# VH-VL binders against q86iv5: the designs that were tried, part 14

Target 1, 237 residues: q86iv5
Amino acid sequence: LDSCSICVDFVGNSLNDLLNIILNSGVIGTCGDLCSAVPGGQIVDTVCDLLCDYVGVDEFIKLISDVDPDPIYICEKISVCKTNDNAAASLDLVQINPQNGTVGGTFTLSIAYTVTNTIATGQLAFNIIDPTGNAFGDAVLLVQQSPEQYTQQFQFQATPSEQESFPNGLYTVQALVCEGSCGSPHPNTYTLANGTTTFTISGADSSSMSGAGSFSGSSQSTQTGAASGSGSGFALF
Key: E = the ipSAE of ESMFold2; O = the ipSAE of ESMFold2 at other seeds; V2 = 0.75 times the mean of E and O plus 0.25 times the DockQ between their complexes.

## First folded at step 4 (VH-VL; framework fv_ciduvectamig_arm2)

Design d6 (at its last look DockQ between E and O 0.63; V2 from the best seeds 0.00; counts 0 for: pae O 4.7 > 2)
Fold by ESMFold2 at other seeds, look of step 4:
Structure d6 (fold): chain C 237 residues (1-237), chain A 122 residues (1-122), chain B 110 residues (1-110)
Amino acid sequence: as target 1 above (237 residues)
Amino acid sequence: QVQLQQSGPRLVRPSQTLSLTCAISGDSVSSTSAAWSWIRQSPSRGLEWLGRTYYRSYWYNDYAVSVKSRITVNPDTSRNQFTLQLNSVTPEDTALYYCAREGYKYGAFDIWGQGTLVTVSS
Amino acid sequence: QSALTQPASVSGSPGQSITISCTGTSSDVGYYNYVSWYQQHPDKAPKVLLYEVTNRPSGVSSRFSGSKSGNTASLTISGLQAEDQADYHCSSYTRSSTFVFGGGTKLTVL
């Protein structure tokens, strides 16, 4: 794996722990002091030390402690992820199957897109809006996506939870291809293409909760082409 | 050297708000290397951390789950102090209340106030 | 009930070593290395003995030492002295940005 993907994966998985350590300690003088406290074993500690030492502990803490920290943006500021302000892409297909399903059912979202100018560090993301306006989604990291056609699938199970009850009605799917984090206000961030589709859920009592659901349990992704990614689960838009 | 001086009422009626103040000398409530906590002690539950306030470019608060719906800890930079407000108290809130500094040099509660015994009773 | 488990009491004779355990979960003692220990004499506020599992503030005797393995932290007092008779509390920072305390241990010096 490349250094950009490693950085984004580490920051995405460790951001809350890093912030908790920084806030609890108050004073951190070295990267070793910070990184040895991060749970996750020796590999996590090593990646932390490498990234922190690369920019220096004071700058690393500043980036983590920002009001709206963003793993892609942080890794771009560290200079292990590249940016391309001229990145370009289009969405060829946004399709969900089944278009008419039931609570507890499995839905597969298929997205095809064409890159026309390299995406240096970006996302393929989706957002699903339920009939009441509540939204949930996921994203896949795109690193050095050369001009080519790509496909990606996302899968989720419509199991009610405290985060999403899956009421009966019409759902809207929004798909985005972005340079940088989709929806982010940070520099070097662009929405390159967007697309929508819809699906329905019917036959449920609605409002009943059964404990497990939304992307936390059953989401998976696949991709064809030259891309790499590791769906992040952080908030879309 | 750092000292914490507590003040506030020692008797509070059920359903009212418990309010305590902790004055800081020798340090600043805005110190970016410290955090400011309230901790209480009772014979049945021992020491119980309630919440804190601290400044790290922004003001933050963290509260114990058991009191999160009823507690507020506020800094007062102009008077160099911080306060505890605990709403809707019951006799179960009767305890010896301490304010404490979480010191950056020790990563622990290194300076404690003198303690205030608060009784919640009619 | 306390979030961390300590023995209710321990005892020892002068000159002996004793160890007090503090057991939590993977969300507190087992998550970060922010475990601290406090000594409390009657009618006094607690006094910090150890922070970050093993570190001793200035002025605290080297007879006090600490360790941690998994979800259990330990305070060891060597060369027990009469003035060590007190209550001892452990505390842990949690992954939810809170602190939890043990129920306390009453040390009796025989």
Scores: ipSAE 0.230, ipTM 0.643, lowest interface PAE 4.7, mean pLDDT 86
Fold by ESMFold2, look of step 4:
Structure d6 (fold): chain C 237 residues (1-237), chain A 122 residues (1-122), chain B 110 residues (1-110)
Amino acid sequence: as target 1 above (237 residues)
Amino acid sequence: QVQLQQSGPRLVRPSQTLSLTCAISGDSVSSTSAAWSWIRQSPSRGLEWLGRTYYRSYWYNDYAVSVKSRITVNPDTSRNQFTLQLNSVTPEDTALYYCAREGYKYGAFDIWGQGTLVTVSS
Amino acid sequence: QSALTQPASVSGSPGQSITISCTGTSSDVGYYNYVSWYQQHPDKAPKVLLYEVTNRPSGVSSRFSGSKSGNTASLTISGLQAEDQADYHCSSYTRSSTFVFGGGTKLTVL
């Protein structure tokens, strides 16, 4: 892993903890005071100390305490992740299989995209909207994605849960390729491409619970790439 | 030197709102190094943290899940105090109520009020 | 229904050491190191003994010490004295930005 990926992964996984530590403390004078409190073991403490010391504890706290904190933006402000305001990409394919499935069935979302100007630090994200308007999704971090064609697959089972009941009807899939975090208002953030598709679920009615379903990421088959699942969380768009 | 002085009614009827006040001396309710909590104690549940208010560039609140729908904790900077409002009380809310300051940076209550025994009954 | 489990009572003789356990989950005691201990005498408010698992505020005897392993924190009182007879409570800050307390432990000095 490169420094940018390490930073985004750390901030994404630790953002809530960092906020809690900052808010519970009356004064934090050193990076050591902040970072030693972060759970996750020695590697997490070391990454926290390195990032915090790089910009200084006061600036680090300010970035974490922003009204709308964003792991990619934070890592860009720290200068560990690069930006490209001229990043460019297109969506070649947004496809879901099967187009008509059942509750409990497995669906595979396939996304193909072409980068035409390097994505420095960005996301490939998707959102699935059920017939009632409830949404769930995921994103993968893209770092230094050179001009080329890429593919990514995501799988999920339509297993009813408290988060998502998978009611019968029409589902809408939205896919985004972004420089920066998809949907973020921060500088150096752009939606580069947007695509949609639909699928249907038929079967016995599911529970009326709302929420996100379960899913698994898949690697690109034969293309070169650095896309991976991220602990930075899913940004709604 | 910091002291917390509680006030409020000791008897409340079911379905009414329990209101308690905690006056602060020797510190400020807007101190960026402190947080201000309400904690209650009963034989059935022991000590139970209810919620807090604190200032860190913004005013924040955190509430226990068990009372989240009924509780409000508010600062009053002009009187240097903070209040507990607990709506729709039942006899299960009968307890000894404390206000407390969180003054150590890793979640400890170092200053406590004297306690107010509140009975909820018809 | 306390979120943290403590023994209901413990006893010891003057001069002995005793240990009180406080067991929670990976979402509270096992998540942060924000565990604190309080001593409470009858008709008195709780008094903080330890914070951040091991730290003693100024004025708290060095006879009180703390530790944590996994989801269990421990308070140890060495050189037990008659005035140590009291209730002892543990508390933890949680992953969900709340605090939880143990059910309390009544210490009897024999």
Scores: ipSAE 0.298, ipTM 0.666, lowest interface PAE 4.2, mean pLDDT 87
ESMFold2 (binder alone), look of step 4: mean pLDDT 93; pTM 0.953

## First folded at step 5 (VH-VL; framework fv_ciduvectamig_arm2)

Design s01
Fold by ESMFold2-Fast, scan of step 5:
Structure s01 (fold): chain C 237 residues (1-237), chain A 122 residues (1-122), chain B 110 residues (1-110)
Amino acid sequence: as target 1 above (237 residues)
Amino acid sequence: QVQLQQSGPRLVRPSQTLSLTCAISGDSVSSTSAAWSWIRQSPSRGLEWLGRTYYRSKWYNDYAVSVKSRITVNPDTSRNQFTLQLNSVTPEDTALYYCAREGYRYGAFDIWGQGTLVTVSS
Amino acid sequence: QSALTQPASVSGSPGQSITISCTGTSSDVGYYNYVSWYQQHPDKAPKVLLYYVTNRPSGVSSRFSGSKSGNTASLTISGLQAEDQADYHCSSYTRSSTFVFGGGTKLTVL
């Protein structure tokens, strides 16, 4: 992993902790003052120190405290992640297998895309929208992706949980390739490509279930590219 | 409650390896909220931190500069313990050795072993 | 000797207050709030007394307090009692991902 990926991962995991420290601390005079208060132990504190030292504690606090901060935007403002307003890509394939599956089954989402002008810092993101309109998804961080063809796969098991019940019916998959965070209003953010597909699930029981859903994604690209997992179980855009 | 129990040889000859074990009860050596350290104490040098091991998706080690070329701190998840190996010992390594847990978000040594007096002499 | 500077000894009478200083550098005490203090009675392992400069573990008397200014941390013991007679050690995390200790201070209750 590179410094951009390290930054995005750190900010994504620590943003709420940083905000709480800033709001509740009397005086923060150094990056060390701020970072030693961040939970996660000395590895997290070391990353925090390095990032804060790049811009200084006052500017770092401003970036964290800004309206609607997102990890890619913050890391771009720190200058550890690059931007490219001329990034370009096409989405060549959005395919889910099986197209007709059952509750409890495993589904594989395959996405093929071509970068035609370097993506400096961006995302390959998707949302899956169930028949009731409830959505879940994931994203992979794209860092300095050179012009070439890429393939990314995601797997999930349709096991009912409190977040997603997997009812019977038609599911919609929406996929985006973005420079910046998909859906973000921040500068240097652009939707480069989009695609949609559908699949169906049958065999679901409409009664309450105690089982937990599972989801996994993987970052896979050609040797000249870089991509990192950056996901949550919630809709991304 | 958490307890640390030390064991190992108390007499080591110069140039040999000093080896001590710290057995953990009431916590896991792979706990992501703790790190596991070795600290020694001598009348002339006071307390000296030697090194630590800790788990955060993978195992990490940090070592004091003065011993870095000679020291290994290793976890053993199956026996819930961690060990100190200090190579090429000299009489200057004669000290009371403690194992300790780094608690309070790794800000302090909150649990200590009983201590092992190791004498390095020919 | 030690990376952090403490006075070798301090003394006081019951009921008085004493302060022990711990001076480091801008790469340890002056950088992080990972400053801790330990009380050690003869033939016993050290016991954590303060962490994060000011915080007391459960069961530690409010007579023990900590502060930090620049590169110097301080331990203050108010209402001094005979049982406070012990060695006191400070420690700090460093920017090299290591810990350093002070030389220790022997407190005598007269």
Scores: ipSAE 0.007, ipTM 0.470, lowest interface PAE 12.0, mean pLDDT 85

Design s02
Fold by ESMFold2-Fast, scan of step 5:
Structure s02 (fold): chain C 237 residues (1-237), chain A 122 residues (1-122), chain B 110 residues (1-110)
Amino acid sequence: as target 1 above (237 residues)
Amino acid sequence: QVQLQQSGPRLVRPSQTLSLTCAISGDSVSSTSAAWSWIRQSPSRGLEWLGRTYYRSKWYNDYAVSVKSRITVNPDTSRNQFTLQLNSVTPEDTALYYCAREGYKWGAFDIWGQGTLVTVSS
Amino acid sequence: QSALTQPASVSGSPGQSITISCTGTSSDVGYYNYVSWYQQHPDKAPKVLLYYVTNRPSGVSSRFSGSKSGNTASLTISGLQAEDQADYHCSSYTRSSTFVFGGGTKLTVL
């Protein structure tokens, strides 16, 4: 795996732990002192030490303690992820199947996009907005994506939960291709392309009235193999 | 002092285009540390962000999904201003319209225009 | 209704503290800490009180403080004063490079 993907994964999983350690500890003099306190075992400790030692403990603590850092931003500042202020892409397809489904049913979102100038470190993201305005979504990490056409599919089951009730009505899907973390106000972040589609939900599927699960994406035709995206609170397949 | 001054028609008929301008003083519309937004306020929907324009290495726009098919937010670097164009208006577009600067690394609306009440009626 | 959920009204007496909640989703309030709060007096544009959940602009009283847990952000006003009577709005940046607002909360100082 590339250093960028390893860094983004580590920071994404450990940021809150690192912040709590920094805020609750006295003077932290070494990367070993900081990283040995991070839960996750030997692999997490080793990745933490490598990233911290690369910039030094004082600079690492400063980056983690920034007001609202995102994993891509931190890993760019460590210099293990690259930036491209001139990245460019277009969205060729945003499609959901079925376009008319039921509560408890399974939906597949298909996205096709073309990179026209290299995406150094970015995301392919989607948001689904329910009829009441509540949103949910996922994202996959894009690392050094060369100019080429790419495809990505996501699946979810419309299983009601406390976080998303899946009311009957019109749903809006927004897909985004970004350099940097989609929506981040941090430097070197740009929305490169966006597209929308809609689908409807009506009625209920009694076989699928179980609680919330987690969601994850899958990657198709990406050169880097660095697609990653996961979340919780929504049932996906 | 950074100030935003709004101008444009206050009455628009249904199906026509709503056009407003926001003139900027004390900052540049092409400043890389800011973005320039339109926000409206109505009794029925409260505050609604509509869209923004901003410059980094090139110009970018982002729009709220609800208006994306009808909206354009455009910068004018020669006059240091930006505009809202909202097509095919309905009475539901009646609102108090604000332009605003996104400051603090684009994290909050730190400077607001005076507001323009736009009524959509026949 | 609005994308972020706020109570319609809150009240308190001078010198007391009140808290206003703002509940969203994992794609906005729960995504990162890109939450801001605004105070609006009648016939005035909103004024920023807090950005990045906790940060105060220059000139904003330390009586205003913010916090966030999961998908819910909170504004706390301590030492209530008569001039605090206003509408309070929360806002969050989203993963789609958009902003969403709460429905607003009317604060009455009794």
Scores: ipSAE 0.007, ipTM 0.487, lowest interface PAE 12.5, mean pLDDT 84

Design s03
Fold by ESMFold2-Fast, scan of step 5:
Structure s03 (fold): chain C 237 residues (1-237), chain A 122 residues (1-122), chain B 110 residues (1-110)
Amino acid sequence: as target 1 above (237 residues)
Amino acid sequence: QVQLQQSGPRLVRPSQTLSLTCAISGDSVSSTSAAWSWIRQSPSRGLEWLGRTYYRSKWYNDYAVSVKSRITVNPDTSRNQFTLQLNSVTPEDTALYYCAREGYKFGAFDIWGQGTLVTVSS
Amino acid sequence: QSALTQPASVSGSPGQSITISCTGTSSDVGYYNYVSWYQQHPDKAPKVLLYYVTNRPSGVSSRFSGSKSGNTASLTISGLQAEDQADYHCSSYTRSSTFVFGGGTKLTVL
């Protein structure tokens, strides 16, 4: 639902601001006191006010202070995102192309999965683990995903950066379908399905390398046959 | 350390578009911890906030009701600057125009440009 | 007409204290703690004195203090000095995601 995705996006983007405000502001008596110190426009202030007013300032502060950052869980606790302890899914395909590529090359990750019991609020997430054990990844928010088959593609360019150097060797891809945030210890979080694949990087494609300052692991995703939320980001488990 | 430098025409004819640019150094226009505002000052109206642009996961704009129908505040990440466009100007738009940064977490204008006096006259 | 109400002028002598009020509504000053104060000397851009009602930027004298009660915020300047002679402006964030300013107060140090 729209309100769920708005909540998850707001909390994910504003949690550090909210925590800093609580630490620095002393006594906060109203939702307006808390939300006014978060920089932003109409969407940020309106969402913050609505969420805080819904549960009250004391409970809202407790949620953001105690939970340890998990936007899906926070939004579920205030009842703007739904939960389903009986959600179920299977991973039908985890495939990367090419399976043998070069530094600077473009890779496409294709994931097919089947939802068998509605995913209320969850993620399709993946981690790519390099030969040294360094990992990077991304996730898409799943909201009220009905039982049917879905496909999702992600693309990235193996351009070295501070986050990931793309050494030669064997890479492992792990994909997860989860109710809740994948890897979270919070209630109403379940790994529904997992799958793995591998690919190899060898040599360098000097013609397509952007240099060490380029952002790596950027993904482009389009979800087919699903009502899903916005706000894909890098997610590591 | 952070500096805002304004540029643009100082004389504008009635019914034209007023266009000003604010160049940022020492910070990024796409910083998620800041917003970028235009504020004007006239003897008759005092200080008047016009609008802002800022980046979170995407770009947002907010505008004062009094100018909302004719104002645009746009970021330019390639040149690290943001602009004001105010359409259909009248002599009442004559003012000293400032760009300003909304500081981190407190909603205050902590860095100001030098100001540009814009006269709307035939 | 400004959205926030300030006295047009205040005056004091060196060493005295003065207070400048800033009155809004329950949708701006009364709702948020986004009240800030600015000092402006002739032909200069405004300089932030206080943000978040009470907070003082690094380098601002402790003689400047702020408070808020209901829909009214206040700036107090203690130990007045000649260089405090300036215009003072209040500002507040609003529930419409906008900022509003007061009409400004001219402080004369006699």
Scores: ipSAE 0.007, ipTM 0.453, lowest interface PAE 11.5, mean pLDDT 82

Design s04
Fold by ESMFold2-Fast, scan of step 5:
Structure s04 (fold): chain C 237 residues (1-237), chain A 122 residues (1-122), chain B 110 residues (1-110)
Amino acid sequence: as target 1 above (237 residues)
Amino acid sequence: QVQLQQSGPRLVRPSQTLSLTCAISGDSVSSTSAAWSWIRQSPSRGLEWLGRTYYRSKWYNDYAVSVKSRITVNPDTSRNQFTLQLNSVTPEDTALYYCAREGYSYGAFDIWGQGTLVTVSS
Amino acid sequence: QSALTQPASVSGSPGQSITISCTGTSSDVGYYNYVSWYQQHPDKAPKVLLYYVTNRPSGVSSRFSGSKSGNTASLTISGLQAEDQADYHCSSYTRSSTFVFGGGTKLTVL
């Protein structure tokens, strides 16, 4: 529905395709030339054309080809996402249930935060660090989040996979609320709040299932502001 | 406001061509804000997307890999409709066929036709 | 088999909450936010419930909500009502310019 969320989703998902096209296609003279080569058909091509036409093909290629491309930053430079250098927030709660669980069990991460100055384009992000130092996490995109209290829940099953084996021991959860992409060195990026909690995994749930771990999230807010996210199996910051 | 009305033969013999038409009212088949899809439903395969047609500066088509070699989805701007042609049908193609509109900005099927049960039998 | 994995059935009582998962790959659910959910009553065409993971069409109850993390999208129905008894289907756009559907989940309201 909003151009900012669509832009961040497109750039985040198509960045490697765009880089490959730019490196291998020689001279690209138009947005149509670039965008028609991006996998995804009409939906993706239309979004690509919209964004590229706004800044022109040369500037678009320059933004994509930057040394450290960041979807939120690129979309801010295109001017479809807003920035707020005075954004402010606090983290009120970071909690895992259960605090003591087993391999194969289901865990729910609950995060509560308060926005005190509007977050124009940012993230609620977390990393879960296992006893060996391996990390995985997820992030939710925050667009035009007004000053209010918000809650977000994430759910995952501790099923061993190639990304995360879920060894017994102490796990650390780190959560961040950011303007811009959490951890990015780009302008207009700020860590607004951070919080930490822990939980323990002991024994086995008599389960032998293995596969890639994934989260399920749900969000609540006192505002109908845009909050959208995407999952990842790797550390975010 | 927008309605999709399906028509076409409901019984097709193996090896023949299945042909269905979807008539559009309340929108244009040439609308640059929409795409036009065919989706089928069977007990064995559930819902299965087959292909679509859409207009920007020219007409484009996308097709599911499973049917790509024998499917055509064509617009007809003069009659404001689009068609499904599926060649070399087998009993596996027996299904309830729907036409649907997709909003390209949303990637969702927001308007569906009534459905046409097509039986492939000798 | 369907490209996206859903549980075949779920059940609940009036007033409860239920969640239906939809698991794909890094080339569909994990790649784009073009994930949609459909409600289908017997002998009726599917009706869109959610689009772009979380967005509700006008007229869809706020009891229906969506989320996504990694390769899994979820539909949650809170305050379960008798009329929610139906089949629920998820769909995702793919890197190949195609759509894929889940196998469908039959919701029984006890």
Scores: ipSAE 0.008, ipTM 0.519, lowest interface PAE 7.5, mean pLDDT 85

Design s05
Fold by ESMFold2-Fast, scan of step 5:
Structure s05 (fold): chain C 237 residues (1-237), chain A 122 residues (1-122), chain B 110 residues (1-110)
Amino acid sequence: as target 1 above (237 residues)
Amino acid sequence: QVQLQQSGPRLVRPSQTLSLTCAISGDSVSSTSAAWSWIRQSPSRGLEWLGRTYYRSKWYNDYAVSVKSRITVNPDTSRNQFTLQLNSVTPEDTALYYCAREGYNYGAFDIWGQGTLVTVSS
Amino acid sequence: QSALTQPASVSGSPGQSITISCTGTSSDVGYYNYVSWYQQHPDKAPKVLLYYVTNRPSGVSSRFSGSKSGNTASLTISGLQAEDQADYHCSSYTRSSTFVFGGGTKLTVL
């Protein structure tokens, strides 16, 4: 089993709940006391208990309470995720189709990369920066990614939301392959490869009214392949 | 080697209580990494999860909404087993009943009992 | 009906690949990666084939692979063999600490 992926998903989903519990509960004496308060029921409680018991409640609380929390780093400190300071990779292709689209249209981001020295725990991540400087993105988790060529696709619809309005203009795509969390200041974090491309949005699709209220479900990302990640829909780096 | 062995009556009359037992070997009903579930299967409804019991500092139960008012899943630590009680049965409760272990933090049922076909008929 | 949507049947010939989809909601398949697939032969209990979307238990052939996108999980069987003829069920953990199952898919190997 990949305990690393389970840990990263748990911390990614539950970090704010854990912080809120720690902040509001005063003295927490056991992993059971902390974890029973985390929403999600049986599986979430069990994962929390196992991770917390592995390092002890005091150390677990310390890791969760770090000023710049980072699920990969936390899981590396717990020792369920590995690190490789010598990881290496290159970005072979960053392409977005269509290169010229409209509001409400669907865009596909295709990334090809080559791992040349094993990525122990890392990310394939991207940010899309709109003409005003607002950004959104997603990532897939890479665990024990062996040296070979890989391809990953992401898909999103340019539907206006409170997070991203999709104004007309030039958009920049940044893609990164990292050991550790892309952009993190934590030890054992390295940007291995960086690539960029651009695309343009012009006009409005009548089915998705820009400037008219629509609550956002997110910057949708369609992930395929062996790598799995959560992504927040906000800028990653 | 973990095994689940089911026992209990195979014929129940409408309005009565369906009661099944699942005996555990090779693991403990109070293991904090496991949960113990009942799942049934019928041609009309397919596979249907009914409920679980599990231990994490205290005992917890979770139940499917469809049966919540009629179901109890209880552990017995001294006999290392757990039971299903389903009250006020109807012919629609006719099904093949399985006990199962929820695997260690994977969201899968990794060990299943042999199954017990329970017919609700008069 | 079942909470998760699967096609009732799929078929293929030996050596081909087939894919079975499993569609839920943002409170189950779309929320957690606790999605499992089960293979069931006649008169047998279901046997876990995949868990945590992509993970194979010890002894499960690498011909079986899983993926997930949004609210839809998929099981792919490559190099189809006669012994793969069976019913396939998906399940997902939910935000309510319950499990839901798909309706099952009958795979026929022609």
Scores: ipSAE 0.689, ipTM 0.860, lowest interface PAE 1.2, mean pLDDT 88

